# VH-VL binders against RNA-binding protein 26 (RBM26), part 4

Target 1, 75 residues: RNA-binding protein 26 (RBM26), of Homo sapiens (Human) (q5t8p6r532to606)
Amino acid sequence: TKLELRKVPPELNNISKLNEHFSRFGTLVNLQVAYNGDPEGALIQFATYEEAKKAISSTEAVLNNRFIKVYWHRE

## First folded at step 5 (VH-VL)

Design o11 (from o10 with heavy chain N35H W50E; framework fv_vorsetuzumab)
Fold by ESMFold2-Fast, scan of step 5:
Structure o11 (fold): chain C 75 residues (1-75), chain A 121 residues (1-121), chain B 111 residues (1-111)
Amino acid sequence: as target 1 above (75 residues)
Amino acid sequence: QVQLVQSGAEVKKPGASVKVSCKASGYTFTDYYMHWVRQAPGQGLKWMGEINPSGGSTTYADAFKGRVTMTRDTSISTAYMELSRLRSDDTAVYYCARDHWRSWLEGMDVWGQGTTVTVSS
Amino acid sequence: DIVMTQSPDSLAVSLGERATINCRASQSVDYSGDSYMHWYQQKPGQPPKLLIYAASTLESGVPDRFSGSGSGTDFTLTISSLQAEDVAVYYCQQSYSTPWTFGQGTKVEIK
C-alpha cells in the first residue's frame, strides 16, 4: 500500500499539496514529507492495495511536474 | 517488437490541412507520451509538441499554436497530428517519437519512420 | 525557450580518430543531480536514433566508443575511434522544459 516519491521539488513537498493530488485515488492513511532524510522524498500510504495501484498506474504527472517519480516502497 | 508506423507521404496546396497518423505496437500505448518533431529539407529537428495518450492532454510549441492539433485513439493505439493553414515552409519530414511518462530523463527512444509532407502550388 | 548550440557545425575525422562534439544550453538543464540532456544520431533517410540520455548514460545497443559527459550548461559527445558507420548528423536535445529544443546539429564525415 505504500508508494515512495523521489525528486519532489521542496515547494511541492508538503502534506497539503500531496494530499490534494493522491486523495483522488483513494484514502490516505499515512503521508510523510522529507521521507528517510531525503528533502525531495515522500512516503504515501493508501488504505488499500487497489488504491495505491491506481495511483502508481496513473500516467498523470504528480502536481503537473514530470520530475517527480513514483515507486512502490521497498523495505 | 516495439515500433511506431506512420502514414504515407502527402502533397498539399498552401492553405490546406494535413493529418499524419502514428500507430504504436509492441508496448502499452498509454504508458508513453508521444512527441511530434519535424525536419525541413537540409535543416535540423524542431519539436512541435507532445500528447499524453492516457488523458489526452497536450502541450504545443508556441511556433505551432493555433495551427497544430494532437489527438489519439487508444482503441487502435494511434496518435494523430494535424497541421492547418499549410505554408510552403511547412514542407518537412514529420516524426512521431515516444518517451516514458515518468521521466523526461530517458529521451525519445523509439521513432516513427517519418512522413514527408510537401506543400507546393 | 532554452537554446541549444552545438560546435562545430561540421567536422571531418579520419577512421580510428577521436571525434568530439560540444553542446551548450542557454540555461542549466540540471535538476536534482540529473541532466535533462540527450544525444541523437541521424543517418541520411532515417529517423534520429537515441545514443545517450541523461548526459552520460549509453542507450542499450549503442557501441561503447560513444560517450557523453558534462552537466549544467556544457555537454560533450565523444566518439573514441570513428568507424565508417558513424558518418551522420548528431543532435543534442534538452527535456528540462517545454518546448523541448534541439541543437542545430553537427555533421561528422570521414576525412
Scores: ipSAE 0.058, ipTM 0.771, lowest interface PAE 4.7, mean pLDDT 90

